# VH-VL binders against Glutamine--fructose-6-phosphate aminotransferase [isomerizing] (glmS), part 3

Target 1, 141 residues: Glutamine--fructose-6-phosphate aminotransferase [isomerizing] (glmS), of Sulfurisphaera tokodaii (f9vpa4r286to426)
Amino acid sequence: VIEEIKNAERVIVIGAGTSYHAGLYFSIELNRLGINSLPVIASEYYNVRSKKGDLVFAISQSGETIDVLQGIRMMRNSGAKIISLTNVIESAIARESDYKIYMRAGPEIGVAATKTFTTQLASILFILSVLKKENLKKMEK
Short names: E, the ipSAE of ESMFold2; O, the ipSAE of OpenDDE; V2, 0.75 times the mean of E and O plus 0.25 times the DockQ between their complexes.

## First folded at step 1 (VH-VL)

Design di9 (framework fv_disitamab)
Fold by ESMFold2-Fast, scan of step 1:
Structure di9 (fold): chain C 141 residues (1-141), chain A 124 residues (1-124), chain B 105 residues (1-105)
Amino acid sequence: as target 1 above (141 residues)
Amino acid sequence: EVQLVQSGAEVKKPGATVKISCKVSGYTFTDYYIHWVQQAPGKGLEWMGRVDPEDGETYYNQKFKDKATITADKSTDTAYMELSSLRSEDTAVYFCARDIRFLEGSLPYYFDYWGQGTLVTVSS
Amino acid sequence: DIQMTQSPSSVSASVGDRVTITCKASQSISSYVAWYQQKPGKAPKLLIYAASSLQSGVPSRFSGSGSGTDFTLTISSLQPEDFATYYCQQYSTWTFGGGTKVEIK
């Protein structure tokens, strides 16, 4: 999946609520690495013009967020490839993605949104760490 | 640049053992699994197994589990594949290839870089 | 285990021809399919991953398609350097197809 991110003409990061904020952080860090990235709030997916060469990184804890699902369907129809970051195996969003990243999810009895954000950030930080290592190697000649 | 450099060709007699090396450079050794692939003369590619250089855990194709031993040495950025009790049927080119370690259990990955291959000939 | 059945085993073609190679998985593997090109005496080279993604540096005449169990590699206009053997691979548990040798007519 790292090669998908590195080779994309543009990485569209789509999410809702807390997932959008995790995605916004990811998008900012991708741009700092020289990867063209656009953060998209899921409810406004219809304003995005996607095309072949675009990669969509979809963040949804449940894998069932309707605006995210509709967004990835629209963008796939325009030629984009889809990566999902979800907590639920075989969720709708995961099933309709070309690549799937699953975050661990345990029983929660407290503030679920805070735990979800932390888990998403951990996954994003790992992806960023791999991209930074690859970027370092590319600069060494 | 990323390179996987394998040891040179080997000629062995039946019953011998051979140990092939795959030295990596240009990336962090522990970030990628190393796979081994067999190609018999004029035949296709067959996956043999892989090692996780981080902890040494291996996963083998059942066909090769009693024939091949795959290891990795983090101190020298080198993966190894040993073939025991060599027979003429083991004559083949052996390739190493890398596969990115990612989030545990979440993403299958393809072989983006390969070693140049090592020819092992088993003959009397 | 997952078996990959590749066809044809060989194809004779001329420069400029459209060449199609197919690969069938014994069970659904989503899009976890890669295609490799191998020239005599050389290591395989990655062409396509995730069924349809073109590897950086690979000419655009190569394309991949398919999902689930049926996958295709297409060379839209065969060039002299494309005479080689092509392999599909499912990379959930790493099985290769039997290979397709693309030969000059």
Scores: ipSAE 0.000, ipTM 0.505, lowest interface PAE 13.9, mean pLDDT 82

Design fa1 (framework fv_faricimab_arm2)
Fold by ESMFold2-Fast, scan of step 1:
Structure fa1 (fold): chain C 141 residues (1-141), chain A 125 residues (1-125), chain B 108 residues (1-108)
Amino acid sequence: as target 1 above (141 residues)
Amino acid sequence: QVQLVQSGAEVKKPGASVKVSCKASGYTFTGYYMHWVRQAPGQGLEWMGWINPNSGGTNYAQKFQGRVTMTRDTSISTAYMELSRLRSDDTAVYYCARGPSYDFWSGYPDYFDYWGQGTMVTVSS
Amino acid sequence: SYVLTQPPSVSVAPGQTARITCGGNNIGSKSVHWYQQKPGQAPVLVVYDDSDRPSGIPERFSGSNSGNTATLTISRVEAGDEADYYCQVWDSSSDHYVFGGGTKLTVL
């Protein structure tokens, strides 16, 4: 999946609510690494023109967020590849994604929204750490 | 090392049901969708549906809705496809085929990378 | 429902290049996969994600996909390439896997 992110012409990061904010952070960091990225609030998916060469990174804890699901369906039909970051195996969003990343959160003992954001951010930070290491390896050649 | 081994040929009368098995080995059975695809004599490939071996969830092609049932037994890594109310035009070779994975590391291929050898089902009076 | 159209047959001389087309509305926006089926055998994946090859498939097999047409190209055709070839896409809007009608490649 790391190679998909590195080789994408553009990475569209789509999410709603707290997932959008985690995605916004991811998009900013991707741009800092030289990867063209566009953050999209899910409710505005219809304003985005996607094409082959685009990679969509969809964030949804439940994997059932309707605006995210509609967005990835539209973008997949336009030729984009889909990566999902969800917490539910076999959720609609995960099922319709080319690549799936499952959030591995411990037992919930607090406010769900806060726990969700922290888990999504942890997953994003891990992905970013791998991308940074791969970038460093290229510089050695 | 990935293998899909299907049950043997069946001969059925119209109105009967047939249940074809597909035993998987060489990979994590619950990590990949299992599809069923059939091919009537001299005809092309026709997708019938998929089952998620982890959840038991299914998705059937509209043409087979109400007649097909896909199940699995995770203890023996085996998927099943049962087709009821058989007609002569159900005569075909039935294939199981491995589809997309749920694993981040494996990716989500929307293609069929490994196929079973096929099971011939003949429906005749 | 989404439909893929293939020519029923294509003939080519040994050593020449065979091109098998797969037509679909805006198919260039989808990922196209190709299967080879020899008589009495199960299909074999020969090209996936438009242009990638599984391990063990000769480099003579390649694919492309743009606009309304995807193409499977077989270079330096051999007698052993004679088979039926099927294109396939996943139609996300209907959550269905769509196959083309198949093309019989004859090496004459």
Scores: ipSAE 0.000, ipTM 0.511, lowest interface PAE 14.3, mean pLDDT 82

Design fa10 (framework fv_faricimab_arm2)
Fold by ESMFold2-Fast, scan of step 1:
Structure fa10 (fold): chain C 141 residues (1-141), chain A 124 residues (1-124), chain B 108 residues (1-108)
Amino acid sequence: as target 1 above (141 residues)
Amino acid sequence: QVQLVQSGAEVKKPGASVKVSCKASGYTFTGYYMHWVRQAPGQGLEWMGWINPDSGGTNYAQKFQGRVTMTRDTSISTAYMELSRLRSDDTAVYYCARAGTIFGVVTPSYFDYWGQGTMVTVSS
Amino acid sequence: SYVLTQPPSVSVAPGQTARITCGGNNIGSKSVHWYQQKPGQAPVLVVYDDSDRPSGIPERFSGSNSGNTATLTISRVEAGDEADYYCQVWDSYSDHYVFGGGTKLTVL
């Protein structure tokens, strides 16, 4: 799934509520790595023009968020590939995604300025860590 | 200690743009989100959007999408809000306000410090 | 699309208790924050996360939030409490910061 993210023309990150905020962070970090990324609040999916070459990264804790589901269907119909980040195996969003990532617990942070981490944040940080290692390795060659 | 000091009042004609500044002091500027909230004369508070001063990332209320731009300059701890294509109903006091908790991944939902406000009058 | 409803005004005699309500669908599942605004001044946070008070805010200010109604309670009201009061939530569905329409508290 890392290769899909690295090779995408544009990564559209879609989510609702807290998932949107996690997605916004992810999108900002992707842009810092030179990967073109657009964060999208799920309820406004119909304002997004997607095309072949786009990769949609859909974040939904339940895997059943209706606006996220409708958004990925629309974008898939336009030729985009879909990656989902959900907590529920076999959920509607997961079933309609080309690639599926299931949320997992993150590392213990200890004393920190942030009170809590969501499984969404932990998963995003893991993905970013792999992307950063891949980029560093390629630059060394 | 914590202070948010905004630029002075502006009078603009319809169709013009206005750029309001908010200079922060007394805390780590990049550690807190900055929000913009406006209030038309005699009306209530209306949220416009936020900027993450660390990343430069923004989130705008749908009503202002396409007309508002939020930026910052970390070297002088200053946030900016620019509103274009002004209408008479954009006449309002514009406030900057700080998020109450550090780190924007889980955005805090309350505003603990506010600027003094900038009156923007749009009239012919 | 999420909407917070406040009464436009509340009148109370000095020393009495004022109650300002903030109505919203399933608002009890959200964190409610309250701001006081006096004429010509910026808003001041008086209650956050339903019931917590910032340093410097007197104990006579309190809050509650359950079901479809949040309430700001001001006990032993003083003339200096006369102001507009706004409730506010973060609507996770829309990722929008929503304010109530405001309540003018008159101390008579």
Scores: ipSAE 0.000, ipTM 0.495, lowest interface PAE 14.0, mean pLDDT 81

Design fa12 (framework fv_faricimab_arm2)
Fold by ESMFold2-Fast, scan of step 1:
Structure fa12 (fold): chain C 141 residues (1-141), chain A 121 residues (1-121), chain B 108 residues (1-108)
Amino acid sequence: as target 1 above (141 residues)
Amino acid sequence: QVQLVQSGAEVKKPGASVKVSCKASGYTFTSYYMHWVRQAPGQGLEWMGWINPYSGGTNYAQKFQGRVTMTRDTSISTAYMELSRLRSDDTAVYYCAREGFNYGLYPFDYWGQGTMVTVSS
Amino acid sequence: SYVLTQPPSVSVAPGQTARITCGGNNIGSKSVHWYQQKPGQAPVLVVYYDSDRPSGIPERFSGSNSGNTATLTISRVEAGDEADYYCQVWDSSSDHWVFGGGTKLTVL
């Protein structure tokens, strides 16, 4: 999926609640790497105009967040490719995505909301680490 | 290898119901939406609806709402499409088709062989 | 309801290029898929997401999509390409899949 992110005209990152905040961090870091990125709060998806060449990165712990699901459907209809970051295999959002990344939650200890945010950030940090490594290799040439 | 195998041809009287089956093999049945598409003799393809085999959730084309019921049995990886109150213009070949997420780009990547349903008196 | 319009038939000589169009409002902002159907057989996916090909489909098959028209192009047409061709899009506003009416390609 790294290749899809690197080559996108624009990466739209959509999420709700804590997933939106994880996505906001991701968008900021993508822009720092020279990748055009727009963070979108899921409830405002209807204000976004997507097109061919756009890549949507959808973050939803349950994979069933209704605003995220409606957002990706609308954007896919406009020609965007969809990548999902979810924790539930075969969830509605994962099911309707072109590419799927499943986050791994460790043993459940502590507050569920904090745990969810931490596993989302861990997944995003891993993706960013690969992107930064590839960006460095390009600079070497 | 992915296969979708449908039940055999049916001949029904007007007013009757027909239930067509589609048995999936070679992949995780619950991972892919199953669609039903029909084709009347000499006519084009007409989308009827889908079922999510994982949840059992369905979405039917407006034209068939109230007459079609899509179900599945996960224990035998089989999807069903039942059409009630049959009319002569329901005579068609009925296909099941898998909506693919392999590479994330295949809409209907595998199709069943089709089931001919003839409605006549 | 969203509607896709295809010409009912297209004729071409062997070795020539066939072009099959699929018209729809703002179809260039949607992803178009193409199916080939031979008599007595189930449809086969030949082009997906405007211009990509499944494994096993020859390079002679290509697609494009812009504005209000998507096009399936078959170069160096062979007798075995004679079939009905259908375009398809997913319409998010109705949450429905929509097929075009189909085009019969005749290889003369």
Scores: ipSAE 0.005, ipTM 0.515, lowest interface PAE 15.8, mean pLDDT 82

Design fa2 (framework fv_faricimab_arm2)
Fold by ESMFold2-Fast, scan of step 1:
Structure fa2 (fold): chain C 141 residues (1-141), chain A 125 residues (1-125), chain B 108 residues (1-108)
Amino acid sequence: as target 1 above (141 residues)
Amino acid sequence: QVQLVQSGAEVKKPGASVKVSCKASGYTFTDYYMHWVRQAPGQGLEWMGWINPNSGGTNYAQKFQGRVTMTRDTSISTAYMELSRLRSDDTAVYYCARDLGYEILTGYSNAFDIWGQGTMVTVSS
Amino acid sequence: SYVLTQPPSVSVAPGQTARITCGGNNIGSYSVHWYQQKPGQAPVLVVYYDSDRPSGIPERFSGSNSGNTATLTISRVEAGDEADYYCQVWDSSSDHVVFGGGTKLTVL
């Protein structure tokens, strides 16, 4: 997964609502690391033209968000690879992804909306920490 | 103690199938991807594919696509690799190996920290 | 598909430093892992993510990776270090694990 993100020609980050906001942060940080990234609000997936070399990073807590699911299907049909970040094992989005990352929200966090955003952001920050370590190695070319 | 224990040596005829097992212990079986790697006598290491024990999802090397099937049984923490339509050049030691990465992090890291002892598969007439 | 090139053999005297190279186009942008394999045994991970060591591996083992060459360095070599050494990456473009051809380290 990390290697897919590092070597993608472009990382399209798609999500809806709270997931889109988490994805926006991820996309901004990927661009800071020299990885071309485009954040996409799921309801507007049909405005995106994807191709081979693109990697789609799909964020959906339920793994069933219809616009996200339709978006990844369209982009896969155009040749893109799909990574999903979901909270539900074997959800529709997870099943149709090439690579899967699962959010494991702890029972200790009490506020549902904040919990969803926090677990997505925590997962993204972890991925970014690994990518930053990898990117440091690239500086000595 | 974390360990992977594989099934015993097999001798097969060309055209047959072989199914190798890999039993995991000492860790949460579903948290780590399992890879299969083979090594022909006197040759190097060759990657065959991986299975996600949590989802059952698989990824096979193109060379083995259509001949290899990787499965698992979470109730007994065991992974399986079945290779069909065996040829003499399939004679090798087959290893299962645990991926270093956790699914929540990256799915996998493709670094193999724990290896099974290997299963010798001999294909001869 | 991506290709990793290792010298087939490296010889070193006890107490000296052995360097085993792994060549690949722009390999410095990949994460390189190294395995030690002794006759009749399964491989053992000795260096991962270019330069990290698993618990139980002596600090005599170290790694580096930049440009087109990754290197496994074994300082103060001991007879027990005699083995085949394999480098390995994951190539995201092909979604495949790639191993080098292996290097036989002989301690004379």
Scores: ipSAE 0.000, ipTM 0.500, lowest interface PAE 12.7, mean pLDDT 81

Design fa5 (framework fv_faricimab_arm2; at its last look DockQ between E and O 0.03; V2 from the best seeds 0.00; counts 0 for: pae E 19.6 > 2, placed apart)
Fold by ESMFold2, look of step 2:
Structure fa5 (fold): chain C 141 residues (1-141), chain A 127 residues (1-127), chain B 108 residues (1-108)
Amino acid sequence: as target 1 above (141 residues)
Amino acid sequence: QVQLVQSGAEVKKPGASVKVSCKASGYTFTGYYMHWVRQAPGQGLEWMGWINPNSGGTNYAQKFQGRVTMTRDTSISTAYMELSRLRSDDTAVYYCARGDSPEELFRYLQSGYFDYWGQGTMVTVSS
Amino acid sequence: SYVLTQPPSVSVAPGQTARITCGGNNIGSKSVHWYQQKPGQAPVLVVYDDSDRPSGIPERFSGSNSGNTATLTISRVEAGDEADYYCQVWDSSSDHYVFGGGTKLTVL
């Protein structure tokens, strides 16, 4: 997964509601690392044209968010590769993704929307920490 | 299914004007640029310009600046191209073709291909 | 004004591979699109963004683009591939759309 993010011409980060805000943070940090990134509100997916060389990072805890699913279908049909960040194995979004990352959340305890955001953010911070370590290695060379 | 249907053939005298229509169906008309491309008999393709059907904004090839006017009527999903002060070398088939999305903030992301074409309208200019 | 140069004609025997070139200054930095046009018909997009195919276009059609040359490749050429082929780009500096002069593919 990390290699795909580093080598993408552009990383499009798509999510709905609180997942969009997690994706916005991710996109900002990717740009600070020198990785071209565009955050997209899932309901506005039709305003974004994708092409071959793009990597779509789709954020959906359930893996069934319809606007996200429609967005990744459109972008995949235009040649983009899809990475999903979900908490449901074999969800629609996960099944239609080229690469799958499953959130590390504990057993279901009546999760509120606020908890889903912090779990999404933790997963994003882990990915960023790996990317930052590789960026530092490049500076040493 | 996306379809572009153009008006019928025209015969004109030098100095006259012609207006060709292109009716779109099967997609959101205002979501894509509409281009006009012509082809003289036995010759290649020549781009004339585009219209943004949402805003009505246009961009014309320099060769046609001052003679071409592109308009649209969004209520009937129809684009128009009018060419004035016709000359015999304006004899050609005129095509409408669907282009990229007209979103300004993503202008630098344009691929610039034409995925659907009208059937063409023959315009003959002769004395 | 950006110029695209194509050979006027290419001849190929059935079953062989045809290569149609499109020359342009630094064309490798642009997205190149290819159209097939049969007599009396509108052009049909066969390759876009250098190497991608629209749905319904056979895998026999492929493309490449680097340096100053883009190439449309048609493998296992059939008689039905006989047509004129045009390359096309969007030139961002002029915001104009440019076609090559066209190449007539003749299947012997």
Scores: ipSAE 0.000, ipTM 0.506, lowest interface PAE 19.6, mean pLDDT 83
Fold by ESMFold2-Fast, scan of step 1:
Structure fa5 (fold): chain C 141 residues (1-141), chain A 127 residues (1-127), chain B 108 residues (1-108)
Amino acid sequence: as target 1 above (141 residues)
Amino acid sequence: QVQLVQSGAEVKKPGASVKVSCKASGYTFTGYYMHWVRQAPGQGLEWMGWINPNSGGTNYAQKFQGRVTMTRDTSISTAYMELSRLRSDDTAVYYCARGDSPEELFRYLQSGYFDYWGQGTMVTVSS
Amino acid sequence: SYVLTQPPSVSVAPGQTARITCGGNNIGSKSVHWYQQKPGQAPVLVVYDDSDRPSGIPERFSGSNSGNTATLTISRVEAGDEADYYCQVWDSSSDHYVFGGGTKLTVL
């Protein structure tokens, strides 16, 4: 997954609601690392033109978000590769993705929306930490 | 390089209002929430609220709602905290402290710590 | 209304390890921050996000957070570590910032 992100011509990050905000952060941090990235609100997927070389990073807690699912189908048909970040194994979005990242489920009871977002951010921050370590090693040379 | 410099000590009578200022320097003032925290003599730290210097939006602790007003002046990078209808138990050192970035893209990445603090302003309420 | 509990005081001999606890329901799911306050001074952030240290804070200061208890650990304690220590969390569900009652560390 890290190699796919590093080698993408452009990383399209798509999500809805809270997932969009997590994706927006991810996209901005990718651009800071020199990786071309475009954040997309899932409901506006039809405004995006994708092609071979593009990588789509789709964020959906349930893995069933309709606009996200439609967006990844459209972009995959245009030649993009799909990575999904979901919490539900074998969900529609996960099953239609080339690469799958599953968020860890905790046993703790909390506010559902807040817990979902922090879980998404934990995954994104982990991915960013690996990418930043790779970028730092390259700069030291 | 980051500094928060507060106004001087105040002595007020019960029922009066006090307005404390906090001048920021060494960073982009509109890029970070400004919090207010107070500490009564010999007591612990108590969070009062925050202001988003960019939007002017605020969030106050329930205990202070209706008595506290937080404002800012971006032209001089200064935040203000005004507490009205003062009581003797409002006697405390009042601190401003820098919080998380209020940028919408980072609102959900907040850890909620205070990395830089003003020197504090002693407000004494006595008759 | 989220509540953090700290012991009011902890005593430790110089060179020994001090442990200051911060109790809260499911506190392990939150990010815990620790402040040191010396008499007449503003608080200073010594540990943030459970275990990270700001630049300039000695590595003798460390933190952990799991379950219902967060702990600030100060190794090889020095007389200069005498202070009040406060734990703090952000309760994101209410957008409220909660401090513990504080622990007075005495180095005897």
Scores: ipSAE 0.005, ipTM 0.523, lowest interface PAE 12.8, mean pLDDT 82
Fold by OpenDDE, look of step 2:
Structure fa5 (fold): chain C 141 residues (1-141), chain A 127 residues (1-127), chain B 108 residues (1-108)
Amino acid sequence: as target 1 above (141 residues)
Amino acid sequence: QVQLVQSGAEVKKPGASVKVSCKASGYTFTGYYMHWVRQAPGQGLEWMGWINPNSGGTNYAQKFQGRVTMTRDTSISTAYMELSRLRSDDTAVYYCARGDSPEELFRYLQSGYFDYWGQGTMVTVSS
Amino acid sequence: SYVLTQPPSVSVAPGQTARITCGGNNIGSKSVHWYQQKPGQAPVLVVYDDSDRPSGIPERFSGSNSGNTATLTISRVEAGDEADYYCQVWDSSSDHYVFGGGTKLTVL
């Protein structure tokens, strides 16, 4: 996952609702690291033209979000690699991803996906920390 | 305390299969990758692959692709490694070893070491 | 494939310092781990993440890693330190775990 992010020509972060906002944050942070990234609202996946060399980072709590699923299918068909961050093992999105990251947030009961969002952010922050750590390690040695 | 206890020694003929078990205790079995490493007599350590006990996902060394199968039974915290089409150069001590968290993200955080090892299982392949 | 190179053997007198090297292309950018294996026993992790020690491992064991060489240093070597030592890394490119060839440490 980390290597794919590092080597991607562009990281397309796609999500819906709360997941999109998590993705937006991720995309901003990636760009701050010098990684070309584009946040995409899942419902507007058809406005994005992906190609080989792109990496799609799909965020969906349920792993069944239809717009996200349709998006990654379209982008995969263009040759993009797919990384998914979901809370449900073997969900539709997970099954159609090259790399699967599962959250361990437990069930989301509330209408407001606070638990999910915080878990997503935690996961994203973790990825970012690894990216930064690797960069620092290379600089120190 | 963390313990990995492996099955007993095996003697097999060429062409046969061997299945080694590794029972884990003292920690959450599904919380860590289980790796398999072998060592031929007088030789070095050779990584064979890992299994995610939670998902059942596996990653095999290229050398063993198509010939090794790693499985687990979470109900008894036991990992299995089956090696098929055995040949004489498969004679070795086979180790299970605990690795990183099964979550891929944690795998990158973890530096990829093996902190606990089974006692090893000697597998002898001879005609 | 990524390759780690260790000297086949290192000899040291009791009380002296042993240094076991592990060579690899840009190994300094990787996390190196070290294992001790005594005859008839399973390997034991003695150093991880280049220089960290597991609980129970004596402070005599230390590690460093820079450039193309990682080093396991054993100070005040004892007879009980005689063993085979293996370096190990995770190669992100292949997603393989790679061991060095091992170094036999002899205490004279």
Scores: ipSAE 0.007, ipTM 0.622, lowest interface PAE 10.0, mean pLDDT 90
ESMFold2 (binder alone), look of step 2: mean pLDDT 92; pTM 0.948

Design fa8 (framework fv_faricimab_arm2)
Fold by ESMFold2-Fast, scan of step 1:
Structure fa8 (fold): chain C 141 residues (1-141), chain A 122 residues (1-122), chain B 108 residues (1-108)
Amino acid sequence: as target 1 above (141 residues)
Amino acid sequence: QVQLVQSGAEVKKPGASVKVSCKASGYTFTDYYMHWVRQAPGQGLEWMGWINPWSGGTNYAQKFQGRVTMTRDTSISTAYMELSRLRSDDTAVYYCARDSGLYWLGEGFDYWGQGTMVTVSS
Amino acid sequence: SYVLTQPPSVSVAPGQTARITCGGNNIGSYSVHWYQQKPGQAPVLVVYDDSDRPSGIPERFSGSNSGNTATLTISRVEAGDEADYYCQVWDSSTDHYVFGGGTKLTVL
């Protein structure tokens, strides 16, 4: 998953409601790490043009958010790869993603999902911590 | 036209390893997941695992975990499947197959290699 | 761990309709793909995503999927349809693919 994020030409972060705000934070931090990122409110997905080389990071706790699902379908059809951050195994969004990160995922993530913004933020912070460690290794070399 | 061409038949002794190749042509090799499927004589199809040719990432069926290794060489558009610690019940035709989903899994396997017969006997 | 169940054989007369079932718990929520395999040949995708056909596959081939059963339907069966047929799903909980055991279709 980390290699997909590092190698993307652009990381589109899509979410609705509180998931959008978690995604906005993620997108800002990715840009600070030198990774080109665009936050997208799911209800406005139709205004986004995606292409091969783009990576979509979709945030939906239930994995069933209709605007997010429609957004990833459109972007996948345009050639983008899809990563999902969800809580529900085999949810619609997870099933249609190339890579899945579950908020309650075990040892690798170390996050126990309860619900809403806090558990999404914890997952994002963990991903960012790994990216920052990899960035430091590159600078040292 | 899309083609997947596999290496030739192999005969191995128990305990040996075998490495089967699958050369892709007619499409962008890194845009589609590659799967490996085997079929023992007179038996059904058995999924072994996939490789993402762009990233090199892999996922193997539990039964083959620890014995199978899938790799690729993007410079020659070739995928490889290596199976170690061979047993007589590994005798099968081994196929490579392309996932039809552009950049994603789950769309069915639209193109298959011709198959490679691997015979394990002492 | 997810299991797909197919009848081992189905027999049909030429010109009749063959139905091959694929049973799985809540299989209607999965996308089911179907393959035809003739002796000595690699499998050929005949139906994907429950009911769609690849280019070059006759419209006599169709699929459905609901509840606990997916079905491959071959209308106006021809001798050339004699083959083994396999159903397949992608299980997103494990990111593994699962094949059914296969059904041998005999035409007369």
Scores: ipSAE 0.005, ipTM 0.518, lowest interface PAE 15.9, mean pLDDT 83

